# Designs tried in a protein design chat: VHH binders against q9w197. Part 12

Target 1, 300 residues: q9w197
Amino acid sequence: RLRLQDIPALTQDHCRMRDPAEVERIINEFVIGGPERMQIVSDFDYTITKQRTEDGGAVPSSFGIFNACQSLPENFKAETDKLYHKYRPIEIDPHMPIAEKVQYMIEWWTKSGELTSGFPFDQSEIDQIASKYTHALRDRTHEFFADLQRLGIPTLVFSAGLGNSVVSVLRQANVLHPNVKVVSNFLQFRDGLLDGFQQPMIHTFNKNETVLNETSEYYDLVHTRDHIIVMGDSIGDADMASGVPASSHIMKIGFLFDHVEANMKKYMDTFDIVLVDDQTMDVPRTLLSLIEKQHKLNLE

## First folded at step 20 (VHH)

Design C3
Fold by ESMFold2 at other seeds, fold request of step 21:
Formats: sequence, C-alpha cells, structure tokens
Structure C3 (fold): chain B 300 residues (1-300), chain A 123 residues (1-123)
Amino acid sequence: as target 1 above (300 residues)
Amino acid sequence: EVQLVESGGGLVQPGGSLRLSCAASGFTFSPHYYIGWVRRAPGKGEELVAYIYPSSGNTWYADSVKGRFTISADISKNTAYLQMNSLRVEDTAVYYCARGSPVHWKNWGFDYWGQGTLVTVSS
C-alpha cells in the first residue's frame, strides 16, 4: 500500500489537496487496477499547453492560433473581440442559472459561425502558425504521451477550443499517437469556403457527458476503463468525466496559474490535486509510473 | 467503402530485406488520417511497428524495428509502404496495414484493417 508521504512529486509545496487521504485512496485503487483499467480525459488549452513559458511569455489558445492567420478578413479579429466582450461576462456570471447561460453560449457560437463563413481559407495556414508553438507544451509531455501509448491507455483530448489547432499542435509535436482522440470544435467547409463550425458546438457548459453521449459509442469503447484521470485548468474541466458509472474512481488534476490566492479555495473544492504554477506533466507521469510499476510488483 | 490491401510478404533469409505495400481505396489521405503496420506472430499478441501521417510525413517506430524499418507513403498512388531491412527471425509475423484518425474514429487505435501479408524470416 502506497502512502502519500512516500511519493515526492505529491508532497511538494505547489501540490495542494483538500483531502490527501482521498487522493491516497484513489492512487491505491489505480495501482490495484493497473493500466488496463485506466483512461485519460484532458483539456488542451493551458492544460497540455503551458500557462506560461519559462521567460514568462504568453501561449496562444487554440482559437488564438486561428485568429493569428493572416488570410482572415481585416475585420475578423475586431468582430470576434466584440462578441467576446458581450458574452464572456455572461459565461462567468456567478448568479445566472446555467440553463440561461446555455442559451447565450448558443447565441455566441451562432454569431461566431456567421463571422467564420463565406470566405476562402487554407487549413495549412493553421499548421504554419501552430508550428511556432509545439515547444509550448508542458515539460515532459512527449514522455507522458509515449507512456500512455506504450501502456495502451485511451486518451481523450476534450476541448471547447478549435480542434483544427489542437490536432495540428499535437501532430507536429509527435504526441498524437493512435490511442489519442480529439473531441472539439472543427471548421466546416462548403463549396471551398468556410461555413462556420461543425455541429454540435462544444462550450463550457456541455463539455461533459452531454457531448460525449452524442459522440456515440464513446462510453461503450471505454466501459472496462473505470479508473479515470481528468486534467484541466478551469473549474468547468472537472466535469469532463461526469458520465461514468458511480463506481468509477476519478482523479481530478487542476492546473492553477492566474490569481492563485483568489482562486485557491474554489480549485481545491473542485479538483483532487491542484498544481500551482506547475508547467510540467510530472504529476500525471508519476501516477502512470506508480500504476504500472506497483501493479506489476503486486502481480508476482 | 474503405479497403486496405497488403502485398509484398514472403520468405526471406536473416539479414535480408522486404518491402510491404498497402494500397488504399475508398478514401484519400487527408491531414487527419494515419496508416500503421501492426504485426502478429502466430499465436501471439499484436505489436504496432510503425505509423505515418501521410499528408504531413510525421512517423513513429517501435524500438524493436527502429533503424531497420522505414515507413513511407506515396499520396499520388494512395499507397503506404514498409521497407524492412536487416530482417531477423523475430520479425516473422503476419503484417497488417491499418488506418485510423484522431478525429474521425470509432475505435481507439485503428478503424480499418487489411487482410494481412505473411513475412517469414528463416534458415
């Protein structure tokens, strides 16, 4: 039986836990079950990519990569910014009921789709911009994805961003192995012109079983994998695996970078492990190593 | 209808070479598709030996074959290849060509498989 105090990566000051005993219990369940019961569900923006570079520079979001494409209409960025300023306050409003917020999120994406329609666009431009940011993945992401592939662990990259950018960055970084699948928002083309986004739209409030149930067969394909690691950088990411059976064991890892003191309580109430200004994959990698090696030792 | 047809297998001496082909039909190579070679020795499990994203050229090799095998694709012929050099007895297996996508998927790994081609390395 592993004890948390014997796992150095989890005892560091920047690694915070509301309930260390629960984290310890889940780790030991993962070890008992081994790699064959594992699955990963991870956000992309600021979860697989860094929240900051070593020199303090910014990392673009998946939509930020698209918005940097030179071929976009001159007014595109300005119009997109107008929508952001209108709808972002609604998205984060602490008092509006979620059902009402959903209607505004649909409105936001509908208008964004209208802006992203009626002009030619070459997808290779996204690849060009994305190539500049393959070095902006969390440290040891290559090793993390190599371990997931070797262990045969299904890995879902679940993003409300732009999937064209997500796929491009991951492929160019050589981490988009056959065990990795991407569910996200993708550009739609009609007659050689952009035609908004493929449906259904993924937003903050449906990035969960609502979308995954409509992504038919997902849960059937992973039904034997009831040990789940969820990774995210925002409160909404914690619910990405909410559609699994109640008997499942879920470890929720949250990456906290902005306004740490103000956000600490909410993150710790939401995630099992909160990593403060951690720009690495070291904690997830430590969990995989324990699962593989301690499970193997227990099998003798 | 998506189809993958392997060819090029056969009997070869240790140290020899073979070139496997995977002719694809029913789809064109796009940025999202990858083609892999998976081998299975009789009575044993499967091993992914290599894959390629044909449109971008990104490749991957298992440690067991790295430096000896080369995967490639010819987009104009809609065909992927596995050049197998310095063959060893341990490379004896049925080799399957397979296609998958990180975006358009129905299974983890690969969605479409060929019938396989036998490679025997002996004597």
Scores: ipSAE 0.817, ipTM 0.929, lowest interface PAE 0.7, mean pLDDT 90
Fold by ESMFold2, fold request of step 21:
Structure C3 (fold): chain B 300 residues (1-300), chain A 123 residues (1-123)
Amino acid sequence: as target 1 above (300 residues)
Amino acid sequence: EVQLVESGGGLVQPGGSLRLSCAASGFTFSPHYYIGWVRRAPGKGEELVAYIYPSSGNTWYADSVKGRFTISADISKNTAYLQMNSLRVEDTAVYYCARGSPVHWKNWGFDYWGQGTLVTVSS
């Protein structure tokens, strides 16, 4: 039986837990089940990519990569910024009911699709911009995805961003192995012109089983994998695996970087492990190592 | 409509070379498709040997074949290849060409498979 005090990566000051005993319990369930019961569900923006770099420069979001493309209409960024300033405060409003927020998110997405229509665009431009950011993934992401591939662990990158960018960055970073699948918003093309985004829209409030049941056979394919690691950098990411059976064991890892003091309580209430200014994959990798090695020892 | 047709298998002595081809039809090599070679030896499960994203050229190799096998693709011929050098008896297997996508997927790994081509490495 593993104890948290014997796992150095989980006892560091920046690794916070609301309920260490619960984390310990889940880790031991993962060890009992082994790699064959595991699946990973991870956000992309600022979860697989870094929230900050020490060398300066910005790490763009997946939509930020698209917005940097030169073939976009001259006023595209300005119009997109106007929509952001109108709708982002609604998205993050702590008091508005979610049902009401959803109506505004539909409005935002519809208007964004209208802006993203009627002009030629080549995916290769996204690839050129994305190539600049393959180095901006969390430290040891390459090793993390290599371990997932070797262990045969299904990995879902679930993003409300722009999937064209997500796929491009991951592929060019050589981490988009066959066990990795991407569910996200993708550009729609019609007759060589952009035609908004493919349905359905993925936003903060439906990035869960609502969209997964509509867009994939995901749950059928992973029905025997009831041990889940969820990784995200936003409160809404904690619900990405809510469609799994209630008997499932879920470890939720949250990456906290912005406004740490103001957000700490809410992150601690939401995630099982909160990593403060951790720009690495070291904690997820430690969990995989324990699952593989201790499970093997238990069988022997 | 989607079809993958392997060719190039056969009998070869240890230390020899063989080149497998995978002719694809019913789809184009777009940025999100990958083509892999998976082998199945008697009494063993499937082993992913190598894969390539043909549009970008990104490749991956299993440790068991790294340095000896090379995967490539020719977009104009819609064909992927596996060059196998320094063959060993342990490489004996049926080799399958397969296609997958991180975006348009029905299964983890690969969605479409060829018929397989037998490679026998024996003295």
Scores: ipSAE 0.812, ipTM 0.927, lowest interface PAE 0.8, mean pLDDT 90
Fold by ESMFold2, fold request of step 21:
Structure C3 (fold): chain B 300 residues (1-300), chain A 123 residues (1-123)
Amino acid sequence: as target 1 above (300 residues)
Amino acid sequence: EVQLVESGGGLVQPGGSLRLSCAASGFTFSPHYYIGWVRRAPGKGEELVAYIYPSSGNTWYADSVKGRFTISADISKNTAYLQMNSLRVEDTAVYYCARGSPVHWKNWGFDYWGQGTLVTVSS
């Protein structure tokens, strides 16, 4: 039986837990079940990518990569910024009912699709911009994905961002292995022109079983994998695996960087492990290592 | 109507070489598709040997074959290849060509499979 005090990566000051005993219990369940019962569900923006670089600079979001493409219309950035400033405060409003927020998210997505329509676009521009940010993935991401592939662990990258950018960054970083799948918003083309985004739209409030049930085979494909690691950087990410059976064991890892004091209580109430200003994959990798090594020892 | 047709298998001595081909039809190589070679040997499960994203050229190799096998693709012929050098008895298996996508998927791993080609490494 593992104890948290014997796992150095989990005893660091920036590694916070509302209920350390529950984390310990889940780790031991993961060890008992082994890699064959594991699945990963992870956000992309600021979860697989860094929230800050070593020089303190910003990492663009997956939409930010798209917005940096030079072939976009002259006022495209200004118009998308207007939409962001209108809808982002609504998205994060602590008092507005979710049902009302959903209507605004639909409005935001619709208007964004209209802006992203009616002009030609060379998708290779996304690859050019994305190539600049393959170094902006969390430290040891390459090793993390290599371990997931070696262990045969299904990995879902579940993003409300722009999937074209997500795929480009991951592929160019050589981590987009066959065990990794991406569910996200993708550009749609009609007659050689952009035509908004493919249906259905993924936003903060449906990035869960609502979207995944529309890919009707997902849960059947992972039904034997009832030990889940969820990774995210926002409160809404905690629900990405909510469609699994209630008997499942879920470890929720939250990466907290922005407004730490203001967000700490909400993150601690939501995630099992909260990592403050952690720009690495070291905690997820430690969990994989324990699962593999201790499970193997238990079989001997 | 996706089809993958393997060829190039056969009997070879240890230290020899073979080149496997995977002719694809019913789709074109887009940036999202990867082609892999998976082998199954008696007494062992399936092993992903290598894969390639043909449009970008990104490749991956299992540790068991690094330095000996090379995967490649010819977009104009819609065909992927596995050059196998310095073959060992342990490489004896049925080799399957397979296609997958991280975006357009119905199964984890690969969605379409060929029927396989036998490679026997024996003296």
Scores: ipSAE 0.807, ipTM 0.924, lowest interface PAE 0.8, mean pLDDT 90
Fold by ESMFold2 at other seeds, fold request of step 21:
Structure C3 (fold): chain B 300 residues (1-300), chain A 123 residues (1-123)
Amino acid sequence: as target 1 above (300 residues)
Amino acid sequence: EVQLVESGGGLVQPGGSLRLSCAASGFTFSPHYYIGWVRRAPGKGEELVAYIYPSSGNTWYADSVKGRFTISADISKNTAYLQMNSLRVEDTAVYYCARGSPVHWKNWGFDYWGQGTLVTVSS
């Protein structure tokens, strides 16, 4: 019985929807279902962190934080850049079948693991670099995570980046509450030396139920939570919740910043809500506020 | 075997103080573990009172206890503490120490729980 026209955050010009009636329907299902049916699945890089800052400062990716560490071998960045230039065009190729791309992604991560092996590394350096970017989270991220904690909503930060960086940024920003779990790629150590990444490796094409099924506790823990908000900044993020039952209600929020005109159609086809150059948590926070308001009324 | 053992509960008058201890064994405080204190008053649900990431010192407090309770950890003793000052009758509860991780987890929230220690605030 909520109408979109009565929700100011959703009537802004930069808030785009392919099917506004469907968005309205899902919002009302969320409000009726309450916080006990909710879960959040969110990417980290350029989804919880900003895509741009007001002052023009750089926002590194989670791997970018690692690559800025001084204890890495002198040619480490050059070698990782070489792998990027070889495999990134394959990752984004619009014509190559996904099954073929997966073989190249496995090759890419295998070689990246080999580069990230055989030398000592002080993990505290990640914390030092990450501390510089706690201010580069989307505006009102602290409030968003506080809302999620207060409402008891399970929150998965699901990242194909480097989990060591993700955890460090979130913890230092004081948002890594007990209701938040991180599934990502983590550094592995053997005999005090780096030994690549812990298995399984997560890439764009398995950041979905493929990885989460191997984390068997996840789906058992959230099986009653069939109202899902998915947040991402790339097309691949829309599938992060694909392992939930078909009867589930999923709201997919996409943050579009780069090449807006060229990407608009694809984002509109993929996400339920497309936010253009929105560097805040205001829309997801509005959804939580609507859910909480009705929940409080039902308890009276 | 992971164990958490609470101590320091008891009977105090309103306005008094208590210090709860949570002795951990079977693991050491690593950067991703957090230790929380959860209380259950008679006939009421659970309330997360405070938590700490012991390695980094990051803390959180429920509004009901801010300014009165302080959570801390001593990594050399593998122990977390809850200093409770200016106690009120409403603080009467069984207080449980619990451990969780955003990375190494079996359950949402906390994976391991102590047996609890009773705090009674009464004249």
Scores: ipSAE 0.817, ipTM 0.929, lowest interface PAE 0.8, mean pLDDT 90

Design C3
Fold by ESMFold2 at other seeds, fold request of step 21:
Structure C3 (fold): chain B 300 residues (1-300), chain A 123 residues (1-123)
Amino acid sequence: as target 1 above (300 residues)
Amino acid sequence: EVQLVESGGGLVQPGGSLRLSCAASGFTFSPHYYIGWVRRAPGKGEELVAYIYPSSGNTWYADSVKGRFTISADISKNTAYLQMNSLRVEDTAVYYCARGSPVHWKNWGFDYWGQGTLVTVSS
């Protein structure tokens, strides 16, 4: 039986846990079940991409990649910024009921779609911008995705960002293997012109079973995979796998970078493992290694 | 109707070469589709040998075939190819062409499969 103290990656100072005994229990359940019971659900922006680079440079979000395209109308960014300043405070308001926030998120998405309509746009422009950021993925992302592919572990990249950018970055980084699927917001085209976004809308409050129940019988495809690793960089990401059976074992990994002291308690209450300023895939990779290696030893 | 038709299989001696073709119809190669070659040896499971995103040219190879096999695509002919060099007895298998998408998917992995083409490597 594995003990947490014997796993160096999980005893580092920046690796925080509210309940280490529960983390240990989940790891041992994962080891008992092996790779065949595993699935991964991960956010993209600032979860697979870095929150910071070594030189302190900015990493654009998936919408940031799109917004850097030269084909966009000159006032596009200004109009998008107006929407952000109107709706972002509503999104993060601690007192407004979620049901009311959802109505405003629908408004925001609808108006953003209207701004993103009626002009020519070529996907290749996103590809050109995205190519500059394939090296801005967390260290050892290539190895992490190679391990997931080799182990046959279904991997869902679940993003409220722009899927066109997500797919482009992952493909160009050579990590978008057949076991990886992307659920996100995608541009819609009609006769070579942008026509907003494809339905359904994905936002902070429906990035969960609400969207996944509408996607290709997702839960039927992974019904034997009741050992889940969830990865995210925001509190809202913790619920991405909430549609799985209650008997499932879920390990929630949160990447904390901004305002660490102010956010620590909230992250510790929400995620099973909180990684402070960790720009790598080393902890998820350690979990995969333990699952494969120790499961195999147990069968012997 | 999406169809994938393999050709180019046959009997070849160890050290020889074959070129498999996968003619696609019912869809065109677009940025989000990938085409793979999966082989099944007698009495064994499936092995993904290689895949390509035809529109971007990104490729991947299993360790068992790296340096010996090359996957490619000709968008104008809507066809993918697997060039197999330095063939070994253990490469004997039925080779299937398959298509998938990270975005428009029904299953993990591949959604559409060809009927397969037999490659036999023996002396």
Scores: ipSAE 0.814, ipTM 0.929, lowest interface PAE 0.7, mean pLDDT 90
Fold by ESMFold2, fold request of step 21:
Formats: sequence, structure tokens, C-alpha cells
Structure C3 (fold): chain B 300 residues (1-300), chain A 123 residues (1-123)
Amino acid sequence: as target 1 above (300 residues)
Amino acid sequence: EVQLVESGGGLVQPGGSLRLSCAASGFTFSPHYYIGWVRRAPGKGEELVAYIYPSSGNTWYADSVKGRFTISADISKNTAYLQMNSLRVEDTAVYYCARGSPVHWKNWGFDYWGQGTLVTVSS
């Protein structure tokens, strides 16, 4: 039986837990259950990509990569920025009820789809921009995905961003292995022109069983995998695996970077592990290594 | 209807070479599709030996074959290839061509499989 005090990565000051005993219990369930019971559900923007680079350079969101493409109409960025400044404060408002936020998120994505319509566009522009940011993934992301592939662990990248960018970055970083699947918003084309986004709309607050049941047979495919790691950088990411049976063991890892003091209580109430200014995959990798170590011993 | 047809298997001595082909039909190589070669030998489970994203050229190799096998694709022929050099007895297996996608998927890993082609490496 593992104790948290014997796992150095989990005893660091920046690694915060509201209930360390519960984290310890879940880790031991993961280790006993082995890799065949594991699945990963992770956000992309500022979860697989860094929130902060070493040199202070900006890391664009998946929509930010699209917005940097040169073929977009002259007024496109300005109009998109107007929508962002109107709706982003609502999305992150700490006091507005989720039900109210959902109505604004629908409005935002509807208007964004209207702006993203009626002109030609080539995916290769996204690939060109995305190539600049494969180095902006969290440290040891390549190793993390290699470990997941080796252990045969299904990995869902579940994003309310732009899937065209998500896939491009992951593929060019050589981490988009066959065990990795992406559910996200994708550009829609009609008669050779952009026609908004493919349905259904995914926003921070419906990234859960609602979308997964409508768009995939995900839960049927992973029904034997009731040990789940969920990774995200926002409060809404914590519910990405809500559709699994109540008997499941879920470890929720939250990456907290901005306004740490103001956000700490809400993150601690929401995630099992809160990582403050951690730009690495070291904690999730540590969990995999503990599982793998016991798995190898069991095969002897 | 999506189909994958392997060819090029056969009997070869250790140290020899074979080139496997995977002719695809019913779809075109888009940036999202990858083609893999998976082998199965009696007493051993399935092993993904290599995959390629044909449109971008991104490849991956298992450690067991790295440096000896080369995966490639010819978009104009809608065909993927596995060049197998320096073959060893442990490479003996049925080799399956398979297609998957991170975005257009029915299953984890691969959605469509060929019928397989036998490669026997024996003195």
C-alpha cells in the first residue's frame, strides 16, 4: 500500500490537495486495478499546452491559432475580439450561475459561427501556424503520451476549443497515437466555403456525458475502465467524466496559474489535486509510473 | 465501403527483406487518417509495429523494429508500404494493415482491418 509521503512528486509545495487521504486511496485503487482499468480525459488549451513558457512568450489558444491565419477576412479578428471581450468575462465569472452562463455560451458560439462563414479556407494555414507551438506543450508531454500508448490506456482529448488546431498541434508533436481521440469543435465546410462549426456545439459547461453520448459511443468503448484521470485548467473541466458509473474512481487534476489566491478555494473545492504554476506532466506521469511498476511486478 | 488489402507476404530467410503493401479503397488519405501495421504471432499478443499519417508523413515505430522497418505511403496510389529489412525469426507473424483516425473513430486504435498477410522468417 502506497503512502503519499513516499511519493515525492505529490509532496511538493505547489501540489495542493483538499483531502490527501482521499487522493491516497484513489492512487492505491489505480495501482491495484492496473492499466487495463485506466482511462484519461484531458482538456487541451492550457492543460496539454503550457499556461506559461520559460521565456514569457504567449501560448495561443486553439482558436488563437486559427485567428492568426492570414486568409481570414480583414475584419475577422476585430469582430472575434469584440465577441471575446463580451463573453469571456461571463464564462469566467465566479458568481454567475452555470445555467445562466450556458445561455451566453450558446450565443457566443452561434455568433462566432456566423463570423466563420462564407469565405474559403485551407486547413494547411492552421498547420503552418500550429507548427510554431509544438514546443509549447507541457514539459514531458511526449513522454506522457508515449507512456499512455505503451500501457494501452485510452486517452480522450476533450476540448471546447477548435479541434482543427488541437489535432494539428498534437499530430505535429508526434503524440497523437492510436489510443488518443479528440472530441472538439471542428470547422464546417459547405460548397467549398466555411460554414461555421460542426454540431453539436461544445462549450466549457457541456463538456461531459451530454456531448459524449450525442457524438460518440465513448462510454461503451471504455465501460471496463472505471479508473479515470481527468485533467483541466478551468472549473468546468472537472465534470468531463461525469457520465461514468458512481462506483468509478476519478482523480481530478487542475492546473492553476492565473490569480492563484483569488481562485484557490474554488479550485480546491473542485479538483482532487491542484497544481500551482506547474507547466509539466510530472504529476500525471508519476501516477502512470506507479501503476506501471505494479503492473510489471504482477507479470513476473 | 472501406477496404484494406495487404500483399507482399511470404517465406524469407533470416537477414532477408520483404516489402508489404496495403492498398486502400473506399476513402482517401486525409490529414486525420493513419495507417498502421499490426502483427500477430502464435503465443504473442498483437503488436503495433509502425504507423504513418500519410498526408503529413508523421511516422512511429515500435522499438522492436526501429532501424529495420520503414513505413511509407504513396498518396497517388492510395497505398501504404512496410519495408522490412534484416528480418529475424521473431518477426514471423501475420501482418495486418489497419486504418484509424483521432477524429473519425468507431473504436480506440483502428476502425478497419485488412485480412492479413503471412510473413515467415525461417532458415
Scores: ipSAE 0.809, ipTM 0.927, lowest interface PAE 0.8, mean pLDDT 90

